# Designs tried in a protein design chat: VHH binders against o26223. Part 40

Target 1, 191 residues: o26223
Amino acid sequence: MKLLWTSQHIKVTVHIDGKVSKMDVLEAIKTRRSIRKYQDREVPEELIDKILDAAMCGPSAVDERPWHFIVVRNREMLEKIPEVHPYGAMVKDAPVAIIVCCDSSLEKIPGFWVQDCSIASQNILLAAHSLGLGAVWTGVYPLEDRVEGIRRLFSIPEHVIPFSVIPLGYPAENPGTRDLFDPDRIHLEKW

## First folded at step 3 (VHH)

Design a75 (framework vhh_8pnl_2)
Fold by ESMFold2-Fast, scan of step 3:
Structure a75 (fold): chain B 191 residues (1-191), chain A 119 residues (1-119)
Amino acid sequence: as target 1 above (191 residues)
Amino acid sequence: QGQLVESGGGLVQPGGSLRLSCADAGFTFSNYDMAWYRQAPGKERELVARITTGGYTNYADFVKGRFTISRDNAKSTLYLQMNSLKPEDTAMYYCARKPFEEIVHFDYWGQGTRVTVSA
């Protein structure tokens, strides 16, 4: 079964099938790229709403769903993010950014909120791509200086932990797709 | 506080122009980002134009070059100048303000003003 899992097999299936909409999610996963250059265009509120709906549809440990989201459109606030996040320079050029947070009061099992928020972050990236937008994941947790910097900048209460900052916009770059399939990382039955 | 009251809608022929106004009786108009949204029957709400407290403007692609958003803080009024109107612009137009930075969308809406571009 697993021996048939190749990037070429997936692409051939999509090509032969001609059913783009049925293979859309798999193609979206394989063609999504980090986008750091954005057009000077507003992202409609309706698209942000769809992206956040998708973010909240991810699985979470014991269904705790600890995520909260801050949507930042204010140019002055976007321009301050690089001051507290050294590798977030592209955020100031984005029309909007989403900050993924964990409300620790919603946590039912210690530590799994990191996985929950990672899943939400990936859903944001994938949903944005599926809607014709570009986005990039920038890490905040577990780097304490970034966590505290973002908390202070956005008045985030102490029981809430900022996890990631995801700038979004219409892409102003088109990087090629990557073929990252590595069969040596797949083990049948045992290590 | 005050509520948003839209006006200026009406019936126009394709290629015509209308100027919409939104009066905000609130004490803090100058502290709010303001926007115009529209909704046609059976369609989702869509952003038309936004203007920040600092005067920065953003437009949806489908109105760029045709519509102009502006504000008058002294009169607590938001405007939308609509030129080269198309049948596709037919909708209820809503004025909105954003009360808090953490809110994902605009929460304060007026009753709307109807724009009909006759075929």
Scores: ipSAE 0.000, ipTM 0.073, lowest interface PAE 22.7, mean pLDDT 80

Design a76 (framework vhh_8pnl_2)
Fold by ESMFold2-Fast, scan of step 3:
Structure a76 (fold): chain B 191 residues (1-191), chain A 119 residues (1-119)
Amino acid sequence: as target 1 above (191 residues)
Amino acid sequence: QGQLVESGGGLVQPGGSLRLSCADAGFTFSNYDMAWYRQAPGKERELVARITTGGDTNYADFVKGRFTISRDNAKSTLYLQMNSLKPEDTAMYYCARKPFEEIVHFDYWGQGTRVTVSA
C-alpha cells in the first residue's frame, strides 16, 4: 500500500492491489481488520507521526491524556517481544511496533486510564488502516507477566504501565469483511 | 486445559480412513478460523489444513486430495476427514483456533488425538 494526500479537504487515498481508493470514517471503522502478516517494506516516519497524532486526539477522562508511546523499529528489540508476550510472534516480522503506555502521574481520576489507552490504541488501528497499513492490537494490560516483561525489556519506569503492543506494516494478507450488526443487542427506551 | 477437545484417532491400515473431531465448548466458535496441525515423534508440529469462518479451505501439499476439513457452527465442532491414509500420516493431531480480532488470544491446544497408520 501507498498513501497519497490530496488537496482541498484532507483526503486519504490508499493504494491497494494497484487500485487507488478513498475511505471515509464509517468505511474505515467497518473494514478495519487485524493484520498479522506484513510486507518486507519500511513504514515512513511521516506515517507513524500521523498515526500518533490521531492516537492523541481521542477523548480521555477529565482530559488527562495519560498516554505515552514507544516506537520500536530496532529488529533485535522486536525479536525479543515474543519472549515476554507469547502471542506477539508476528511482532518479530513487523517493520515497526508502537507500545502504548499510561503515565500514572498524569491520571486525574483513578482507573479511567484503561479507557483512555484503549481509545488511543483503537485510534492507532483505525489511522493505520486509513493510511493503507495493517496493524493488530496485542494485549498487555492487565496480564501481570506481560506488563512486567514489556516494562523490563523497554526500561519503562515503575509509574508507567505498558498497555498494548501494536505491530504495523504494509499488509501481506486480506481477511475480507465481516457482518457484525446484531439488532438483538439494541434495546429501545429501556432494557 | 483449553476448551478444545480432539477425538476420533486410532489405528488404521494403509489406505484406510478416519474422521477426527474437535469440540469447542466456547460459544464464539463461528467467529474463528480453525486449523488442524500434526506432530510426528521427533518432528516439529506442522499445519495440515485451515478453514475460515466462511468455509474457505486451505490444505498442506502432502494431504491435498486425501483430507477434507469442515466445520459445523451449530455444534461448535471442527472435523478432518482423512482418506487414503499413509504410514507418513502417523502423528498426534491437534486442532487450534486462529487469532482473529481478539486483543488477547490464548492458544487452546487440546491433548491431541493419536493417528497410527500401520499394517
Scores: ipSAE 0.355, ipTM 0.668, lowest interface PAE 2.0, mean pLDDT 86

Design a77 (framework vhh_8pnl_2)
Fold by ESMFold2-Fast, scan of step 3:
Structure a77 (fold): chain B 191 residues (1-191), chain A 119 residues (1-119)
Amino acid sequence: as target 1 above (191 residues)
Amino acid sequence: QGQLVESGGGLVQPGGSLRLSCADAGFTFSNYDMAWYRQAPGKERELVARITTGGETNYADFVKGRFTISRDNAKSTLYLQMNSLKPEDTAMYYCARKPFEEIVHFDYWGQGTRVTVSA
């Protein structure tokens, strides 16, 4: 099949250090799982750079690209995240976390920054998975207490809105595969 | 929104049986791994049994061979069949949804159902 032939080229990605990714895009999407348990291993900075590059490549409303990212490796800071994010307990055990933020001064169309930052967050999850890492999206916006807690903890300016906290690491769990295809949610021509 | 409700607990003699149920009225039950936990007075809550969306099961060593976890996705109900009950099985039993792909997660515990094994 020509789609299978095309995917053979798509999954070959050369990294800065000459490493090659073998996971194609569809495989990455279908096999990505939320990972909340991490090995006691550091994530190389070059992999974080690749993940952030992928995060910034998503579509955005009117190409506003309002996203900013905070990379947190400091153990004491990671341990404080659960204090302001009650369901982010796994973050303290991660070697690194990325905080996805919106710079509201870059917003060109009201409200679409949420979709922009959602796209960036999902790209982080997919890129991490494709690189052999595990990650989970822990929601911040629109929960006001979490937004303000994360803002204060990381000295985030008033015009910047923390959107999500994404811990990452080498996975220490394997939740396996899921088949989520539901044809009842597909409507042809009309509802 | 989607509260878990445990039932089926009671007083039973050693060697007896009970079947616990956990009903979920608000969410898509079939999307979640489910678990039974128990907590005796003065002790931490401990995992008893877990069941995946695909039906794979795991049991704590202290209940293996005696308890059976199962699910009925059509009824949005989780079960724990407890056989050969011992006094040390006396506890409050709780069901829980394990987090999966939620970007916003909440603790999902029921109020529990009491199991007493005595006399």
Scores: ipSAE 0.241, ipTM 0.611, lowest interface PAE 2.9, mean pLDDT 84

Design a78 (framework vhh_8pnl_2)
Fold by OpenDDE, second read of step 4:
Structure a78 (fold): chain B 191 residues (1-191), chain A 119 residues (1-119)
Amino acid sequence: as target 1 above (191 residues)
Amino acid sequence: QGQLVESGGGLVQPGGSLRLSCADAGFTFSNYDMAWYRQAPGKERELVAYITTGGSTNYADFVKGRFTISRDNAKSTLYLQMNSLKPEDTAMYYCARKPFEEIVHFDYWGQGTRVTVSA
């Protein structure tokens, strides 16, 4: 067993059988940061598969599971995303991006798909982090210009709503950890 | 992706030594785990050694301390020092790279360099 450090100083244990130990869920949650700079390094397909598996493990309203995922590796397409997403500049520098979408035809209860896709998006971020990748959630919905821009760019059907664009890559920055705990936001029994 | 170019192969006698090189003209060399593979005639390609971005190394069982894998990030070059060569080491040797993760999969290969060990 060998211990290695990632660029984020995350302890990675490499087992004799070739498997890599992952961080626990609380560690992933607490240490996750938005990463907007990426190494010139490809992300293995196996990691994307694991991330997408995690994305589909979240709960959804009445188990409707309305989410779809577009995995984008094409450089031309990645470079076009910032044209329709003003705050998505970092996407052009990422080796891969995941676009989270909702198929409205799968909705069982109107409106809860936003929660469902949010959960899926967050799971992508956490899974990416636990695997030694950096990612950031760039919001698409509910801004109409971004929704239509992404829809047009990727030929997304009208009944499918792009929700978020999440670029991923090995991190080329280390913003450090934050303590965001605020006891003033906790109310006992009543407000 | 840039091309991996192997060199240093040749004909040597049993007990001899060779030093293989692999030049990486692709992505930033330092960002990838690297490996040497070999393929003997009529046999499947097999892992010889790998080295991580952190410099950790592992070797196949048949190496038995005879080979050393190393890397020079400044030169974007991977090396395999092979000592005490045996006829059974005769093979085409390939350089490969992958992002750091599971060691069973490498995603880019060079053209190979031939090593022949014969009396």
Scores: ipSAE 0.000, ipTM 0.255, lowest interface PAE 13.2, mean pLDDT 86
Fold by ESMFold2-Fast, scan of step 3:
Structure a78 (fold): chain B 191 residues (1-191), chain A 119 residues (1-119)
Amino acid sequence: as target 1 above (191 residues)
Amino acid sequence: QGQLVESGGGLVQPGGSLRLSCADAGFTFSNYDMAWYRQAPGKERELVAYITTGGSTNYADFVKGRFTISRDNAKSTLYLQMNSLKPEDTAMYYCARKPFEEIVHFDYWGQGTRVTVSA
């Protein structure tokens, strides 16, 4: 039967192309890689919601939580990102991208919003990986041409600063894990 | 320091061979996918060959079967062996690190190495 056979094909494809498994935190941190090639597949809204929930759970300076997020699924808009971001070429091939922004009206202490938005960006990468997705952080701030390009493209107000653009999708590449532990960078008791 | 330094270019007659080298001064070479690009006068810079950290290679159609990209991680050096050279191969040749785990990427170009194929 065609229907049963088609159902099995979908199941096999999901199992091969995206492993829906739970990772512990250390495994997620150690095995996460930047992914720039994506399958031509939609990312369910429920997974994006989980990723954004994780992004907002990071610590922030004086609990200011200055982050706002733009979720971009529109193909025309994704295709325009490389025009204002020279190293964002992979974004046009992603099913979705998240733009991490700082709303300066939420700042309680000057300058720490950079750390706050960095934490949110890394949580997006880790959460995506834990859910079987691939993502990459493409830097925007503090490169003013990229900041203004993204601002204009997405009608972002002047008091809001675009910080990073993070395309996401089911990975179409599988880079190995990295062995980066360097004990020479660890000092006991003093320098 | 942290610059890619290209060498090995020169003047060669059609059908000749050259081997280009690219030394990575000051970076962890083994962590990066590497590429060779070229730019002929009046043209845009174009990808010639690509090699992954694991040694997988990819070539532009116009050099397949004639050029071979390779790497030596112990020497932090990238190579391009160019055989059966044609006048159309005349260009400045540049090596580049591909984007990796950096949150901000810039193409760091050396001065390149000049390849001229003529009689």
Scores: ipSAE 0.360, ipTM 0.656, lowest interface PAE 2.0, mean pLDDT 86

Design a79 (framework vhh_8pnl_2)
Fold by OpenDDE, second read of step 4:
Structure a79 (fold): chain B 191 residues (1-191), chain A 119 residues (1-119)
Amino acid sequence: as target 1 above (191 residues)
Amino acid sequence: QGQLVESGGGLVQPGGSLRLSCADAGFTFSNYDMAWYRQAPGKERELVADITTGGSTNYADFVKGRFTISRDNAKSTLYLQMNSLKPEDTAMYYCARKPFEEIVHFDYWGQGTRVTVSA
């Protein structure tokens, strides 16, 4: 019985200028850049749903899936984020931001939630890019002032830890591609 | 938590008129199609009228020339002039924004303004 691995080609339909383009996973990874400038254009809810779906598809330690997501579209709230996040200035210019959080009560193995939320955050970035959006990972954890600032601003319960703030929008910049391959970072069999 | 704020609702007699306004405090108003919806008690929300960025308008069948949707891009404001109001027009009226993309629904809503038509 040949298990036909139907590679469900996740057809990421990117609407660029009315055309549906497909971006494969390697292309998404290699061409993704941090985007900090956004068009004055709304992000459809359908795209956010797809991004969040992708965010929840990553692995987690012992499948603990500790992540929660706050989707922020309120202009006032977006404008307040930079007040508690010194490197989050671009958030005020984004039409939407996703705050990735960890519910500590869901953690099964201590400490792995950072990896779990990192994976979720990266999937958000990749999914956004594949859908024709720009995004940037602004770190919240482990900086206490940022953690508490975001917690207070969004009334996040004590057992929930804000991890990252990811503004998203249609890109208003094109930073180009980077070749980051470094063979000196590759070790065969031993260091 | 919408950037859209409706106003102008109130109590009017049958045959009366109201002008609703929707202020858009968010992104550039001129970049988006806009619409008015209404929801009467116990009924589903329904489209009243929509207007494109280019100024093209569409109206629900029940409007029958009584309402006019318009926009002022300089003021970032959507309007609905309602004439010859009927008791059946009693509803909460909402404005909505449509993204520039060709999506089938409006995804940003205000809090609504109440219109009551009664003798």
Scores: ipSAE 0.000, ipTM 0.238, lowest interface PAE 13.1, mean pLDDT 86
Fold by ESMFold2-Fast, scan of step 3:
Structure a79 (fold): chain B 191 residues (1-191), chain A 119 residues (1-119)
Amino acid sequence: as target 1 above (191 residues)
Amino acid sequence: QGQLVESGGGLVQPGGSLRLSCADAGFTFSNYDMAWYRQAPGKERELVADITTGGSTNYADFVKGRFTISRDNAKSTLYLQMNSLKPEDTAMYYCARKPFEEIVHFDYWGQGTRVTVSA
């Protein structure tokens, strides 16, 4: 494993054990599927670093970039997520999960942090897919019981809002691609 | 999202058979993994069987070898063939769409179809 950062915060060469996807951006977008079944196989830290780098590259309202991320690999903690998230059962079987959070102290314009964290969450899904991993976005915000459950479980401060829980791993399922293009939803010049 | 409508339940003697159907009025049936759940009197709702979009099946231990789940995407219909029925199979049976590409999923339950196994 090589050092990813120096004292000058210079990112150095990253070596990864997993195969990098050869798909282009359009292919990644069109072929990404929610994956809820994972191989019993560790995800290298280098791949998580790449995914989080991609997550932080999204646009944000007035460049506020309010996102913070919790990386969860501890099996006991992963097994507790379904207790506070009714549709997070697959998380207990995942090798890792990323919790996308908003630090409200970084918010410059009220409410747009939701779009900011949505963009970060989608970038995580696309980056994971491009790296040969599968992931799924399990919704937390704005469901207050899930927000407070996740906050308590991970000791998240009151000024930080858990937005999504994204388990990921090497896929143990291969759903087909979706054909969703609908020209009736495209209006030229006016509605 | 379209409503799921269960049918095919009834009264049957132990050892008998029933075929349940679940019709999806929506245009997205083929996109979802589908499941059958049941709720016996005084018990919690439990998974009976599920089937993926590709046709792979999974069964609860208590129905393995007796029940067969299948789907017809052209008819937007899910089936549960129940053989060698036992009194313990007495329950309301519900079909459900498994989570798909939703960032938030909620269970949407219809009225179900009642199965009673007794002499």
Scores: ipSAE 0.410, ipTM 0.692, lowest interface PAE 1.7, mean pLDDT 86

Design a8 (framework vhh_8pnl_2)
Fold by ESMFold2-Fast, scan of step 3:
Structure a8 (fold): chain B 191 residues (1-191), chain A 119 residues (1-119)
Amino acid sequence: as target 1 above (191 residues)
Amino acid sequence: QGQLVESGGGLVQPGGSLRLSCADAGFTFSNYDMAWYRQAPGKERELVARITTGGSTNYADFVKGRFTISRDNAKSTLYLQMNSLKPEDTAMYYCARKYFEEIVHFDYWGQGTRVTVSA
């Protein structure tokens, strides 16, 4: 063992659906699409754990990290979400959904929890995509009827605000690639 | 009020064909997912077909194999080719700009074009 002149190589390996895969960050961001159709396959708990770990790694205002997550796998509960969320019909067909919440008692700077929870929601979408899953962000906050409907359905305390509902699963659709780069939205030195 | 203008509807016999068009005068047609919906008298509005910005298509089971959705980004126009029409296809047909990545859904509708299938 001549460690003094041996190189230390750090090897990063990502396993997606049991297979070794590598995805560049830019590729992941550019190819992630909202997925609303899912295969009849359960998502392993280990993948949910990895997704939630990634969700909590986002930046937050003054490091307040106000996010809490509800993981819903119960079919009866998933089937009730469309009753309080008019665009959540696909949730009943998903094997699992994550509800991103803000615990207002953890807020250090008023109002920034919205950005904190937005970052956590996007990290869930990117992490799911990187692991071979599909997901979609369905908006809850600031639509008061959806906020209160989700609160009642999942027994969420008054000091906790449901922010988004994100169903996820193995994708049963491929919506293709988008070309969204618009140089007219980039201003050099001045508006 | 709307920039989406549907056309091509009319009265046809069962088994006939129609091609519906939806013209969008907007600058960003190529950046939107587009869809065709229909509403029969006394029924809820239902999705008929969807096409993404990348060209992926999705169809309701009741039109699979008979209808084809397509888009021409250069002309900012959405199409629905309707073949083997049935009396059950009688409805007002609407095109909509759907943004597949939107976190809050907002349906932007045209005025619709009426399709009547009868003997």
Scores: ipSAE 0.027, ipTM 0.430, lowest interface PAE 5.0, mean pLDDT 84

Design a80 (framework vhh_8pnl_2)
Fold by ESMFold2-Fast, scan of step 3:
Formats: structure tokens, sequence, C-alpha cells
Structure a80 (fold): chain B 191 residues (1-191), chain A 119 residues (1-119)
């Protein structure tokens, strides 16, 4: 479980503007959208803790759970991400970003860590949405230049692989909903 | 992933009009916010106009009142109506898909269509 305290030995009371209506899981899945515009507001540490708790609850191949997370709030570091990630321009405007990483030493079955880290990344997006935040998955692995750029920027050791960069914040855009159900993609009993 | 194909450029006199088209060969045109960019010789590529899936538009200050962006989702086509053209509008014009729900985004640039405004 995450510790809900600051490193300064004081309990932080988190103030959240208004109450977010509860949504069920199906509604959260169907209404989540990629959000790339954020309000100039800090995301409380307690919400990040809830999001990361949800990220670690995903299934993994042979229960290897190889994920590690870097939480980036430092403005100078956030502003450097677009230099090594061409489509990460929105990260510099986000109050926080989570870098999902794989510790390859924890891998028990070859190659499945990609699926494991994908599950963790999607859980971050869903948890953020359920808490009234917006987020977007910006892909890193398997693009070699992005992997190496992010590794060097955040002093990530060679046995750890940066997988995705997910900026988060209170949304400053509302793209609406999507209707994606396609019955032609459902095959009964055989292809 | 589809292909974007621009057309409608040409040589026109100052004060003239042109209508640019951008055809999307893919099946997902209605899912994307779309934009027109331009690049004049020796200059950086710059945003001219954009349109959301819902039809909301945004224009660069240098084209406001003269250009109109529109889309036809049934034809998978993006348009730019250019009126009161000036020599300063001379450029290669490109259409692009804006990022949507992709976990990895690559540029979906077309080849461009050339607009020359001169006497």
Amino acid sequence: as target 1 above (191 residues)
Amino acid sequence: QGQLVESGGGLVQPGGSLRLSCADAGFTFSNYDMAWYRQAPGKERELVASITTGGSTNYADFVKGRFTISRDNAKSTLYLQMNSLKPEDTAMYYCARKPFEEIVHFDYWGQGTRVTVSA
C-alpha cells in the first residue's frame, strides 16, 4: 500500500475542487479519452498514489510484475522530454508525468513484459479518468531513439527499459465520447 | 494508417481564390481532428487552420476572414477555401491528421500542393 505522507514527516490534507461523481468500470472504459491540454493546477500526491496502486493491480505473465514507475513533477525535467520524444510536446504543459518502466531482471518469461507494461499503462489512464483527471499514453518502447533518450534523461539503468510516458492533469479539453462497437469484428464459434 | 493526398493548388493572381482538397484513403477520417499547414520557401512549416471532428474551427491570425476550413466525412475529404489571396500566401500547403487515441503517433503528412500568388 502507498504511504499517504510527505517526506517531511507531516500528513498532507489533499484539497480536491468539488466532488467527482462515481462512474462504474464500464462507463470509465467507454468514456476515457486521450487528454493533451491541462489546467495550471497541481495534481495531489494522494491521487497519484491511487493511480499507481491501480497500475500495479493488473495481471502479468507468470505474475512477474516487472513494472517500475518514475513520477516526474520537476518542471525543468518535464520541459526536456519533448527534446527526446517528438510527440511528447504536451508533457511540458502537464503538472506531472508517470514513466512506466520494465525492470528486465524481474522478467520470468521472454517478451511478455511488453504486455505487462501495456496493462499497467492502460490502468493508469483508466484510474486517472475515474478520479477526474485526464492523461495520454505517449509511446516509447520499441522506438530505440526514444528509449535511449528517456533512459539518459532520467538516469535509468541499462537493465531497466522505459516503456511509456503518461502526462496527467486536470483536463482543459473535452473531446466528447466515442461509439466504437463494431459487430462485424465478433465471430461466433469460428473466424 | 491511410494516406493523405492534397490537391487544388496552382498559380493565381493577387485577390484570387483557390480551393484546396485533402483526400484520406483510409477508413478513419471522421475520427480525427484535421489541419492545414503551409511552408514558404526558406521558412518553417506553420499551422494555417484546424477543424475538430465536431466541426469547431481554429485559424491563424494571418488568414482569419480570408480562409475557411471545412470537412466532408462521407467523402473523407478536408477542404481549405482561400479567398483574397496575397503574395505572402505563396507556399506548399499540407494537410495532417492531429493526434487522437494513438499510443504512438507518426506524422500523417501528405505530399503537399503548391500555391503561387503572383502577377
Scores: ipSAE 0.376, ipTM 0.671, lowest interface PAE 1.9, mean pLDDT 86
Fold by OpenDDE, second read of step 4:
Structure a80 (fold): chain B 191 residues (1-191), chain A 119 residues (1-119)
Amino acid sequence: as target 1 above (191 residues)
Amino acid sequence: QGQLVESGGGLVQPGGSLRLSCADAGFTFSNYDMAWYRQAPGKERELVASITTGGSTNYADFVKGRFTISRDNAKSTLYLQMNSLKPEDTAMYYCARKPFEEIVHFDYWGQGTRVTVSA
């Protein structure tokens, strides 16, 4: 049976209690929440690989794909991140974090790398959620102090710009669902 | 760098003994299955012994009762008592942790500790 990867339904396989569950893309989007509390449980490398694969599947301007990813599991390093990121306190409690970076040398059109890295970051969040993990986007760029702090901490070259820090782990909180649909933000044909 | 730090390796004569230690600086040590692996020069890394969170142990066939894996949850430390060492036991020994119950392989390798058995 040729699994026809029909392009239309992105399903993610999640291991829940030893069972494989599938979450469709709309479900992932609608039910995703920022998670800032994590279980005392490690994240398997295979899940990180899947998340990073998803991160690299997003579009980029002129297909420039400027993104790089630093996977951080070292406890000492995770504990240092809050020192340079005031809103990154939860990172010290996560078993792993992904730092999304831009290699400026790969940029083809100036300025679009922010969009590219944003897409990659969001895909990380969605993929994590679909895999039963919790994550949160902690912004680094465009705040100079955070950018330089993360750069120094991880010895990131000058031509590479840290963009976001995304801690991940099995969730130890359930913020619940939100209905964020606002019809007043929708305009037909013109403003 | 891994969260696991091995120690206790060294040079011993055949028939000698060593006790290896692995300190876990990560999450709660007691929540994870642990294992010792070894890699001899020119050979593939192989499992030596494993221990579950419940204390159940498994040993490779070449161990033949010579080695004992144990854990101290209070100290977050894994041990490998090695007795009756043979030249064939010469290898780099690595500590590893099983991060997920459904995953069969171990992860979070330390830097290793070298064991040399020679007359």
Scores: ipSAE 0.000, ipTM 0.239, lowest interface PAE 13.8, mean pLDDT 88

Design a81 (framework vhh_8pnl_2)
Fold by ESMFold2-Fast, scan of step 3:
Structure a81 (fold): chain B 191 residues (1-191), chain A 119 residues (1-119)
Amino acid sequence: as target 1 above (191 residues)
Amino acid sequence: QGQLVESGGGLVQPGGSLRLSCADAGFTFSNYDMAWYRQAPGKERELVAAITTGGSTNYADFVKGRFTISRDNAKSTLYLQMNSLKPEDTAMYYCARKPFEEIVHFDYWGQGTRVTVSA
């Protein structure tokens, strides 16, 4: 099947049934899956550093970059996360988790920190996948009980908002890839 | 957060001059394209002048030849020199940073400085 799109005088043709030249970035985006089962292996600090570097390279509203990150390797602390996050059971089995936070004192335009921290979270997932790791985004904001539970657990100050908890490790599962392209969601020129 | 602070506005007679300043407390001023916008009562904000990191300038047609935008990266300050002022230049003037990242593309605004041109 071929799709022909017109956008800003640019026409793009995609061969769906044919051999397509893959880009490392496009491949990473299309093959990344949420991973909730991890091998009993430590993740090297160097890989965490690369992932956090990638997280901070995301775009942000008016370049406010309001993100801060807590890296959690302590087993006792990881085991307590499911107590305050109902869908975070897998975190106790991960070798490491990253908590993405917003420092509200760095916010330059009200409300856009949510998009900024979402971008940072997605970059963590993509970077982890590109490095042979698996990760999953577990939601904290805007659920008030989770926000306050995580804040209390990690001594996060009032002006900082925990946004997501992302456990990661070497994958112990392979769910395969998904084909999510839906042309019915694409409208040309108008709705 | 109040990182951009505009000043230099005031009351001036037609034909007069004012120089507006915008001080940026941030250490990344030199990395941003900067702009001046204005908003008159009951109207939308409109671009007055813009300057790139490299010093290239762009002006709205209604101020071309009368206004000059400039920057001092060492002082982290943006300027707008306004000459031959007209009553229709009366507005609140805003300093804005143009983000180099475009996915969530919003200018950051200061509080503004008022310019009134009347006899």
Scores: ipSAE 0.000, ipTM 0.091, lowest interface PAE 16.9, mean pLDDT 82

